# Miniprotein binders against q6w4x9r395to579, part 96

Target 1, 185 residues: q6w4x9r395to579
Amino acid sequence: GHCSLEGGSFVTTFDARPYRFHGTCTYILLQSPQLPEDGALMAVYDKSGVSHSETSLVAVVYLSRQDKIVISQDEVVTNNGEAKWLPYKTRNITVFRQTSTHLQMATSFGLELVVQLRPIFQAYVTVGPQFRGQTRGLCGNFNGDTTDDFTTSMGIAEGTASLFVDSWRAGNCPAALERETDPCS

## First folded at step 9 (miniprotein)

Design ha17
Fold by ESMFold2-Fast, scan of step 9:
Structure ha17 (fold): chain B 185 residues (1-185), chain A 105 residues (1-105)
Amino acid sequence: as target 1 above (185 residues)
Amino acid sequence: SAEELERLAKELVEKGLELLRRGDPSGLELIVEGVRLAVESGSPELIYEIARKALELAKELLEQGRYEEAAELVARVAELLIENGEDPWAFLLIRYFEWLIEEAK
């Protein structure tokens, strides 16, 4: 199955349901018992420019009991806070430059991530058939039915994207303007 | 020093989790102090490690049918993380626990 994060704020779920995203938080894209060591894929969204209505993807995070791999729009890859030169390998995960404009995170457990760095930061998530009906998060439940793709973290199917997206926050939604105007002293 | 805070935090959390595993609720106060010291040490890795260990115990408690104790542990750790500005870890811990509850059913 394929889930995409494109054009800064558009998401297409594993069941091919498109929606637009307007939040500025870290959000859970994918949780599944098929991911080892309580793994989860997350997306960081922030303001694009000065308008409060503009939202863009700024980083993708793979988090497990062992690893916190961050791939940012600045082409920096870190694991557990330390910058890594590519190709970067762990036992089950390899991050490498696929093309001059794309990075790939390949795994041994049926998850692949491709990140477009230029001209616009975008992400593409591919999961194997073992994930069918066993995913949760912004990428949907991968059950072949788009009518319940907006299933919240509490297991409630919503008719609109707003409540669905808010339920998958992995942190508070601080105002992007506050972070821009109040750098650490 | 940061290293001294990290060592003490680990010791308190380990002891607190073991007390809770045995059914002694006083373990929660040790975990509270351990999380506080972990935050002061400035190590996100340690905070993540504490959350992971709390989740592992919560899973054990759920498998034993000790649902209220599992929920109390996760709620208290998440609350402390939020109080100390570690919201991403708190929300991830809550989401993982919700997943574990679904699996237990």
Scores: ipSAE 0.000, ipTM 0.163, lowest interface PAE 15.3, mean pLDDT 74

Design ha18
Fold by ESMFold2-Fast, scan of step 9:
Structure ha18 (fold): chain B 185 residues (1-185), chain A 105 residues (1-105)
Amino acid sequence: as target 1 above (185 residues)
Amino acid sequence: SAEELERLAKELVEKGLELLRRGDPSGLELIVEGVRLAVESGSPELIAEIAYKAAELARELLEQGRYEEAAELVARVAELLIEAGDEPWAFLLIRYFEWLIEIAK
């Protein structure tokens, strides 16, 4: 399955449902019993435009009992707060430069992350078939049905992206804003 | 000293986890006090260790049908971690607990 975080604030779930949100927080992208040692993939969004409603991806985090790997838009890779030279390898994870503009985090447990650094910071998540129906977070539940892709952390299917996104916050931060259409006069 | 705070935090958390595991609710207050001391010590590794141990106990409690105790443990520990600014661990703990409840049903 493939999930993408593109164009600053657009997300396409594993079941291919696209949506957009505006939030300034760390959000759970992917949580699954298939991830070892209580692992989770997270996305950090921050304000990018002059309006407080415009936000964009600024970092991706893989967090487990052993590791806190952060890949940021300034091309810095850290683990547990310490900067690492690439290629960087742990027991089950390797982070390396795939191309001049892309970094890859490859794992032994069926998760792959590709991060585009330039011209726009973007992320692409690939999971193996063992993850089918076993995922939670912004990337959706990977069950082949897009109608329940906005399932919140409490198991409720919401009709709006903002309520869905807010349920997956991993920080003390403001609620996500619905996209506002400024009045034209 | 920071080292003394870390030692006391570990002792209180370990005792509290043992008490809760055997059904003594006073263990929760020991865990809460241990978390406070860990935060004061400024040790990210200790805070991560405590969050992990709390998650493991919550899983055990859920497997035993002790839902209210598991929920209270997660809520109290997460609240302290949020107040301390260690939000990633706090919300990972909350999300993991919510996941466990969903698959248990």
Scores: ipSAE 0.000, ipTM 0.209, lowest interface PAE 13.9, mean pLDDT 75

Design ha2
Fold by ESMFold2-Fast, scan of step 9:
Structure ha2 (fold): chain B 185 residues (1-185), chain A 105 residues (1-105)
Amino acid sequence: as target 1 above (185 residues)
Amino acid sequence: SAEELERLAKELVEKGLELLRRGDPSGLELIVEGVRLAVESGSPELIEEIAYKALELAKELLEQGRYEEAAELVARVAELLIEAGDEPWAFLLIRYFEWLIEEAK
């Protein structure tokens, strides 16, 4: 299955359902029991300009009990807060420059990540068949049914992306809807 | 008021979707007017809700072999979103419809 984060604020789920993203926080992109050591992929979004309706991907994070690998739009790769030169290899993960504009994170557990650095920071997630029906997060549940692709962190299927996206925030970031309201208008 | 526009937009869209589902093409004009009111209300959440409901009906129409009606529905909603300056939502709507066409095959 393929999931993509493109054009600054667009997501296409593993079941090929596209939607637009409006958040400015860290979000759970992919959680699965197939990821070792409580692993998760996370996406960091920030404002792309002064418009509250526009957000853009600024970093992708792979977090597990052993590793916190961060790939940033400024082309810095860190693990557990320390900058790494490419190619960077662990027992199960290799991060390397695939082309002059793309980095790849290859794993031994069926997850592949390709990050486009220029002209626009974008990410492409590929998972093996063992992940089918066993994913949670912004990339959807990978069960072949798009009707429930907006399943929140509480297990509720939503008809729209806004509540779905908000439910997958990591940490204490303000809700996307709260940032759109002007308290003085 | 914005709240009155939102309420009327929802009512027009729901009625239009039901008419189109039953084979009454006049439902399209109600959906178009509902989208226009939703744009005027300034609610991104309502525009998102309406866009996905229109795509759900487009999927139903495609499954019934009503390809021209599905394409017209998506095109008319996308045109209104472009006019409103919400070109990213028009892009999303067109991309989703392309995906629905592939699924129908």
Scores: ipSAE 0.000, ipTM 0.283, lowest interface PAE 11.0, mean pLDDT 77

Design ha3
Fold by ESMFold2-Fast, scan of step 9:
Structure ha3 (fold): chain B 185 residues (1-185), chain A 105 residues (1-105)
Amino acid sequence: as target 1 above (185 residues)
Amino acid sequence: SAEELERLAKELVEKGLELLRRGDPSGLELIVEGVRLAVESGSPELIDEIARKALELAKELLEQGRYEEAAELVARVAELLIEAGDEPWAFLLIRYFEWLIEEAK
């Protein structure tokens, strides 16, 4: 399955449900028991260009008990706060420049990430079949049914993206700047 | 001692990489021996350094159209990593090399 973060603020889930992302925080893209050392893939969003109402992807983070790998729009790769030269390798993860405009993070555990650096910072997540029905986060639950792709961190399936996105916030950031249009009822 | 094994591993690898770069196939056997000593020394950092240098040479060989030599280098290093129990590194090394070949097309 694949999940994409494109055009600054659009997400397509593993079950191919597209939605527009709003908010300025770090969000959990993917959590799964298939990821070693309690691993999680996360996305950082910030204000986009000239509009306060627009947001864009500015970094992707892979976090586990061993590693905090950050790939930023400034083409800097860090692990545990230290800048790394490419190709960079850990026990199970290699980050390298695939093309002049793309970086790739390859893993031994069925997760792959391709990051487009220019002209627009975008990310593409690929997971192996072992992840089917075992994912949670902004990329959805990968169960072949798009109607429950907006399952919150509390396990509630929502009809709208705003509550879904807010539930997957991670990090010390204020309440999302998304306009709330509907309560869960 | 581990320190002595690390020193010998580095010397063999550096000599082997230079020989292989110049077109001397005997360099590959020196690299292989260096990787074995690095594995025996128990230094993950040294094994990482050697594998990275091998990939750098493989890229240089690919840019020169020396595809068979590049593939042989990567395959031999990956095989040793598998034997050492570092299958994840071996798979990542092979995968990265496959992308380098695709990029060259």
Scores: ipSAE 0.000, ipTM 0.141, lowest interface PAE 16.4, mean pLDDT 74

Design ha4
Fold by ESMFold2-Fast, scan of step 9:
Structure ha4 (fold): chain B 185 residues (1-185), chain A 105 residues (1-105)
Amino acid sequence: as target 1 above (185 residues)
Amino acid sequence: SAEELERLAKELVEKGLELLRRGDPSGLELIVEGVRLAVESGSPELIEEIAYDALRLAKELLEQGRYEEAAELVARVAELLIEAGDEPWAFLLIRYFEWLIEEAK
């Protein structure tokens, strides 16, 4: 299955459901029992001047109990806060330059990430068949049915992207109630 | 007003999608007019909603073996979005439709 993060803030799930969102936080893209050591793939979004979007992808993070690999739009790769020269290899993960404009994170557990650095920072997630029906996060549940791809962190299928995306926030980001609200419709 | 354009766009697209789903080809022209009004209204949220609704119908049409109708729907919507300068959504529609075709095999 393939999931893509393109054009700043556009996402296509593993079941091929496209959506856009307006968020500035770290979000869980993919959680699965198939990821070792409580692994999760995450995306960092920040404010942008990109047309048709107020937010854009600025980094992709793979976090487990042993590793925090960050690939940023500045072409810097870190693990546990320390900058790494490419190719960079751990026991199960290799990060390397696939082309002059693309980085690849290859794993031994059926997850592959390709990051486009230029002209626009974008990410492409590929998972093996063992992940079918066993994924959670912004990339959807990979069950072959697009109608439930907006399943929140609480297990509720939503009809809109906004509640779905907000449910997959990771870390200490401002709560919805702390954001400016329009009291008028 | 922008609000009136949004309301009319939604109504035309909804009616057009339902007609096309039932096999009435006149539905496509209603969808086209609805997309034009959505673009004119300046609502990116409405463009996203319409793009997704068009892809949902395209998937239904593909599952029914109605390939030509699905392709025409996606092509017409994508062309309007390109003409309006909303190329990101147009290219996403085309790519997603290509993926739906691949999955149908």
Scores: ipSAE 0.000, ipTM 0.188, lowest interface PAE 14.8, mean pLDDT 77

Design ha5
Fold by ESMFold2-Fast, scan of step 9:
Structure ha5 (fold): chain B 185 residues (1-185), chain A 105 residues (1-105)
Amino acid sequence: as target 1 above (185 residues)
Amino acid sequence: SAEELERLAKELVEKGLELLRRGDPSGLELIVEGVRLAVESGSPELIAYIADKALRLAKELLEQGRYEEAAELVARVAELLIEAGDEPWAFLLIRYFEWLIEEAK
C-alpha cells in the first residue's frame, strides 16, 4: 500500500482517502507490530514561508528503540543526533540518494520511504502486504475500507480530519540540524 | 525582485481562484500567470501554497458537480509544472486529483 504527504499539507492514506492537514507538531504517520523494535514513522510540520495559517512538512523521522533517523528539508540526514554521509546503512535500513532531488530509505521489514527534497518537500510511504490491517496513524489502517480511515488513537472513527489528526499528535520533534539536542526531544 | 514576483504571484492566484469559484473562467488565466511568476521566483513554499489552494478549489468544484472546471484547473497547473521541469510533482498532482474525482462520484 501507498501513503503520501504532498503539497505541503495534504495526506493520502493507504486506503486512498485524501485529507488536508494543518499543524505545527510531530505526528505519528505509521505504527505497526510489523515494525521492529517498537518502530514508528513520524512527520514534523511547521509554518510555511508564505502564510502563517498554512503548514508544511519539514522532516520525516523513523524512531525505534535503536534508531532515530531524521531526514530534513535541509537535505541533512541524522541518526541519534549525528549527521550521516549517504549512503548510510544500519543492520536493517539504508538511506541513499535516489536522484538529485529524492532520497530513499529502504528497509528489510517491508517499509520504503521516498522523500522529495525539491521543489517541494514531500514524502511517499510504501508498505508490503504484511501491513494490511496492521497499521495505525495518519496513513490510516490499511484495511481496504475508507469509512474508518479517520480512526483516532482511542479507536473511534471520526467524521472530521481535524479530530483524527489531533489524536495522533506526538511529542515535539524539532528539525535535526537545528534542535536535535533540544530538551523537548 | 523575487519578493515582488512572489507577492504578485500570490495576488494573481488568489484573485483567479475567487473568480473561478464564482463561475468566471477568466480566473484560469490569472492562476496560470500567477503560477508562472511563482516558478520564476524560485520559491518551493509558494508553489506548495498555490498547489494547496488549487486542489482545495478543485475539491469544492467537484462537490458542486463542476467536474470539467475542476479538471481544467488541475490540468493547467500540472502543465505549468511540467514546463518548469517539475514533471514528478505534476504527475503526483494529477494522480491525487484522479482520486478526488472517484470520491465525488
Scores: ipSAE 0.000, ipTM 0.128, lowest interface PAE 17.1, mean pLDDT 71

Design ha6
Fold by ESMFold2-Fast, scan of step 9:
Structure ha6 (fold): chain B 185 residues (1-185), chain A 105 residues (1-105)
Amino acid sequence: as target 1 above (185 residues)
Amino acid sequence: SAEELERLAKELVEKGLELLRRGDPSGLELIVEGVRLAVESGSPELIYDIARKALELAKELLEQGRYEEAAELVARVAELLIEAGDEPWAFLLIRYFEWLIEEAK
């Protein structure tokens, strides 16, 4: 299955349900028993200067008991807080420059991430068939039915994207104000 | 009201998709009008749901060898998204359609 984070604030789930993302926090993109060592893929959003978006993707994080790999729009890759030169290899994960504008994180457990760095920071998530019906988070539940793709972290199917997205907040970040937080720099 | 516009948009889109599925080209104009009403209602979730349904029908049309109808459907919806100021969403729709073409092979 494929899930995408594109155009600064748009998401398409593994079941091909599209929606617009609004938020300025870290959110769980993908969580699954198929990910080793309590692994989770997360997306960091912040206020955007992009003309067609209120918020934009600024980093993607893979977090497990062993690793905290952060790929930021500034083309910096860190693991457990230490900057890494590419290609970067662990036992199960390799991060490398696929093209001049794209980074790829390949894994041994059926998860692949491609990040577009320029002109707009975007992410593409691919998971193998073993993940079918076993995912949760912003990318949906991958069960072949789009009607329950907005299932919150509490197991409730919502009719709107905003409640769904807010339920998957993770990390310790201040709640976004409804209006601009930085009125004048 | 916004709720009435959403209801009407959904009805027009559902009718249009069914007409196109059966080979009636007038269904495309109903989908177009439904998208316009969805934009006017101020519901981005509805607009995205309509785009998803358009992609689902486009996939069915591709599987039936109805390539011109699939391409026209996606193009008209993408044009409306561009006119509404949602260029990123239009780009995503076109790209997803290209992926469906590749998968159909």
Scores: ipSAE 0.000, ipTM 0.130, lowest interface PAE 16.5, mean pLDDT 75

Design ha7
Fold by ESMFold2-Fast, scan of step 9:
Structure ha7 (fold): chain B 185 residues (1-185), chain A 105 residues (1-105)
Amino acid sequence: as target 1 above (185 residues)
Amino acid sequence: SAEELERLAKELVEKGLELLRRGDPSGLELIVEGVRLAVESGSPDLIWEIARKALELAKELLEQGRYEEAAELVARVAELLIEAGDEPWAFLLIRYFEWLIEEAK
């Protein structure tokens, strides 16, 4: 299955449901029992450098008991807080420069991440068939049905993206809003 | 020293987990103190090791129908991680616990 994070704040789930959200936080993209060492893939969103009113992807994080791999829009790759030269290899994960504008994180457990660094920071997540029906997070549940792709961390299927996104926050940040607040506040 | 803090943190957590498993609520306060010492030691690996052990006990408690104790354990550990600035681990712990609750249904 394939999940994409494009154009700053657009997401397409593993079941091909597109949505857009507004939020500035770290969010869980993918959580699955198929990920070793209690692993999870996360995305960091912040205000756009070009437009202060819009949200954009600024980093992707793979977090497990052994690794905290961060790939940022500044083209810096760190693991457990230390900058790494590419290609960077651990027992089950290799991060390397696929092209002059793309980095790839390949794993032995059926997860692949491709990050576009330029001209706009974007991420593409590919998972093997063993992940079918066993994923949670912003990339959806990968069950072949788009009607329940907005299943929150509490197991509730929502009709709107904002409540779904808020449930997958991985930081103590402001909640994403479905409607604009009063212009004076 | 950091090494002494790590040793004491591990000892307090191990004792606390065993007491809580047996139904002694004083075990929770030992786990909490162990997490504080782990944070003070500056070891992310130890902090996550402790959080993982707390999650494993929470799963055992859920399987035994001890929902309130499981929820309190996870909440107290997560609060300390947030206070320490380890928000990603705190929220990952909370999301794993929510998943365990869903699996229990």
Scores: ipSAE 0.067, ipTM 0.490, lowest interface PAE 6.0, mean pLDDT 79

Design ha8
Fold by ESMFold2-Fast, scan of step 9:
Structure ha8 (fold): chain B 185 residues (1-185), chain A 105 residues (1-105)
Amino acid sequence: as target 1 above (185 residues)
Amino acid sequence: SAEELERLAKELVEKGLELLRRGDPSGLELIVEGVRLAVESGSPELIAEIAKKALELAKELLEQGRYEEAAELVARVAYLLIEAGDEPWAFLLIRYFEWLIEEAK
């Protein structure tokens, strides 16, 4: 399935349900037992420069027991708080620059992430068929039915995006975003 | 205007994807026309949106055993992006489709 984070604050779920929200936090985008070592994909949103009532995607985070990979709109990639030169490889994950404006995170476990850096920071998530009916988070449950895509972290199907989004908040904001332009400083 | 081209491109692509999903091959021609207009509009965001929607339909077609239709859809869109000079998106589209084929097995 495909899930997208576009235009600053628009999300399209794996079941193709579009929505928009106004939140400034780190949110769980995708969590699944198919991800190794309790892995989760997370999205960081902050205030838009255009309006204080609008929000925009500023970073994408892949977190597991082994790795904390942060890809930010500032074009900095870190793992476990250390800045990395691309291409960056772990046992199961490779982060590399596809073009001057696009980064890709490829994995061995059926997850791919493409990040557009310019002109607008956007993310595109692709998961294999083994994830069907086994995902939770902002990207939805990937069960082929859009009527329950707003299922909260407590298992309740909501009619509006705001309660759904708020239920997937993760930790303190903005501490989840690790920015390092000169780790030697 | 660029805004009018973007609106028409979106409309043609959405109609074409729906027709192709239902088994009407004329849907592919509408998608092709929509991609050409999107390229002419100069919007990288619209090109990205169209590429993703094409991949979503290709995935649906693969899950239904409609391999030839999925391959033709991806090939036609990728070819237009190459002709337009947007090789990075064409490469990503082909790579995603290859991965979807492997995962569908």
Scores: ipSAE 0.000, ipTM 0.079, lowest interface PAE 21.9, mean pLDDT 72

Design ha9
Fold by ESMFold2-Fast, scan of step 9:
Structure ha9 (fold): chain B 185 residues (1-185), chain A 105 residues (1-105)
Amino acid sequence: as target 1 above (185 residues)
Amino acid sequence: SAEELERLAKELVEKGLELLRRGDPSGLELIVEGVRLAVESGSPELIAEIAKKALELAKELLEQGRYEEAAELVARVALLLIDAGDEPWAFLLIRYFEWLIEEAK
């Protein structure tokens, strides 16, 4: 299955449901019992200034009991707060430069992450078939049915993306001025 | 210069959107040329801005029952982005347009 975070504020779930959201927090993209050491993928969104979207992806985080790997739009890769030179390898995870504009995080447990650094910071998540029906978060539940892709952290299927996205917030959101992202003016 | 290309791209797109809204199909060719200049300028922010405006017009056209014009607009812009190496933006345009069609039903 494939999930994408593109164009600053657009998401396509593992079941191919597209949606757009506005947010300036850290959100859970993917949580699954298939991820070792209570692992989870998270996405950090912040204000994008003059960009097309008011908010945009600024970092992707893989967090487990063992690792906190952060890949930021500034092309810095850290693990547990320490900057790492690429290629960076642990027992089960390798982060390396796939092309001049893309980084890849390859794992032994069926998760692959490709990050586009330029021209726009974007992320692409691929999971193996063992994850089918066993994912939670912004990337959806990977059950082959798009009608319940907006399942909240409490297990309730919502009709709107905003309630769904808010339910997957992780940590505190910083105070910030909100602006309309609606271009209907 | 990149600045000159950005200015011309914005002017062509703005003019093209206006023409296409009022039913003049020549507006599409101006939008297409504006996208081409935006790609040449190397500004991902400008490409994103233009893609957004194209999707907004496509939504307006769908709401008016102008389905073929909406589809042609999205297709022409997406093909240009593919040819220019901006496949992620092309994918995004197509996926979002599919969503807009479902909402319009």
Scores: ipSAE 0.000, ipTM 0.116, lowest interface PAE 18.1, mean pLDDT 74

Design ia1
Fold by ESMFold2-Fast, scan of step 9:
Structure ia1 (fold): chain B 185 residues (1-185), chain A 84 residues (1-84)
Amino acid sequence: as target 1 above (185 residues)
Amino acid sequence: GEVHVRIEIETGSDPWAWLILRYAEWIIEESGLPGVRVEVRQEGNKLIIEITGVTEEQARELAKRIAELVEELGGRVRITIEES
């Protein structure tokens, strides 16, 4: 399955449900029991553009009991707070420059992340078939049904993106999530 | 003056307790506070985070962010801030 964070404010879930949101926090993108060592993928958003409601992706974080890998829009990669030069390898994860404008994080456990650095910072998440029906977060539940892709952290299926996105906030939120300008895009 | 912060996280049967801990540590590190020290221990089904090297104002901001994270992930949290 494929999930994408594109155009600064658009998300397409693993079940191909598109939505837009305006948030300036860290959000849980993907949690799954299929990720080793209690791993999760997170997305960091900050304000951008001419409107205070416009936001853009500024970093992607992979966090587990062993690793905290941060890939930021300024092309800095860190693990556990230490800057790493590419290619960077651990036992289960390799981060490398795939092209002049793209970084890839490849894993041994069925998760791949590609980040586009230029002209716009964007992220693409690919998961293997073992993740089907086993995911939670902004990328949806990967069960083949788009009607429940807005399942909140409390297990409630929502009809709109705003409550769904708010439920997956993970931190770095100096203020509550601002109102969406076009949640149905 | 500097304070000592104790954060007690109880998730019960939540398998994400360690992930909550790692997120909390990440919030502390991302805050960029100089001299902050963090100690982590597990006591049964509780995770305990002890923070030192912060002012009361810094401690309250960190505690608020960590409490919001734990609550959003379905856990329970108790935070104690005391003079040190």
Scores: ipSAE 0.000, ipTM 0.128, lowest interface PAE 16.4, mean pLDDT 69

Design ia10
Fold by ESMFold2-Fast, scan of step 9:
Structure ia10 (fold): chain B 185 residues (1-185), chain A 84 residues (1-84)
Amino acid sequence: as target 1 above (185 residues)
Amino acid sequence: GEVHVRIEIETGSDPFAYLILRYAEWIIEESGLPGVRVEVRQEGNKLIIEITGVTEEQARELAKRIAELVEELGGRVRITIEES
């Protein structure tokens, strides 16, 4: 299945349900028992342009017990806080430049991530068939039924995207916690 | 002597609590400590992890690794180490 984060604020779930994302925090994009070492894919959103209600994807994070791989819109790739030159390889993950404008994170466990760097930062997530019915997060539950794609972290199917999205907040909010200017500086 | 470690984490959401719990369990398992016991419970927006069967030195190392994980995920943690 395929999940996409496009146009800065649009998401299409693994079951092909489109919705618009509004938020400025880090959110769980994909969590599954099928990801090794308690892995999770996360998306970081921040304010876009001059509108307070407009948000855009600024980074994608793969976090597991061994790795914290961050791919940022400024084309920097880090693992566990250290900048890496591409291609970068771990035991089960390789990050490389697929084209002049795209990076790919390939894994041995059925997860693939493609990030478009220019002209707008976008992400495309592909998961193998073993993930069917075993995913949770912004990309939906991958069960073939779009009516429950807005299943919150509490297991409740919502009719609106806002409650769904808020339930998957990972507690890191760059726009809320990191001020653009410090009045004391 | 053995000590009791209580870790209180403000999670803000269930996905955050789940990630911290699983990673804390892995940190404890990877440590290879014999006789360690872990109890986990959730109280509102807090995740509480209680560890027994460890020495003070082992407890401080586990607490450091768990605190670093929680802070890296943007959470807040309070750790208490006391004699058992």
Scores: ipSAE 0.000, ipTM 0.166, lowest interface PAE 14.7, mean pLDDT 71

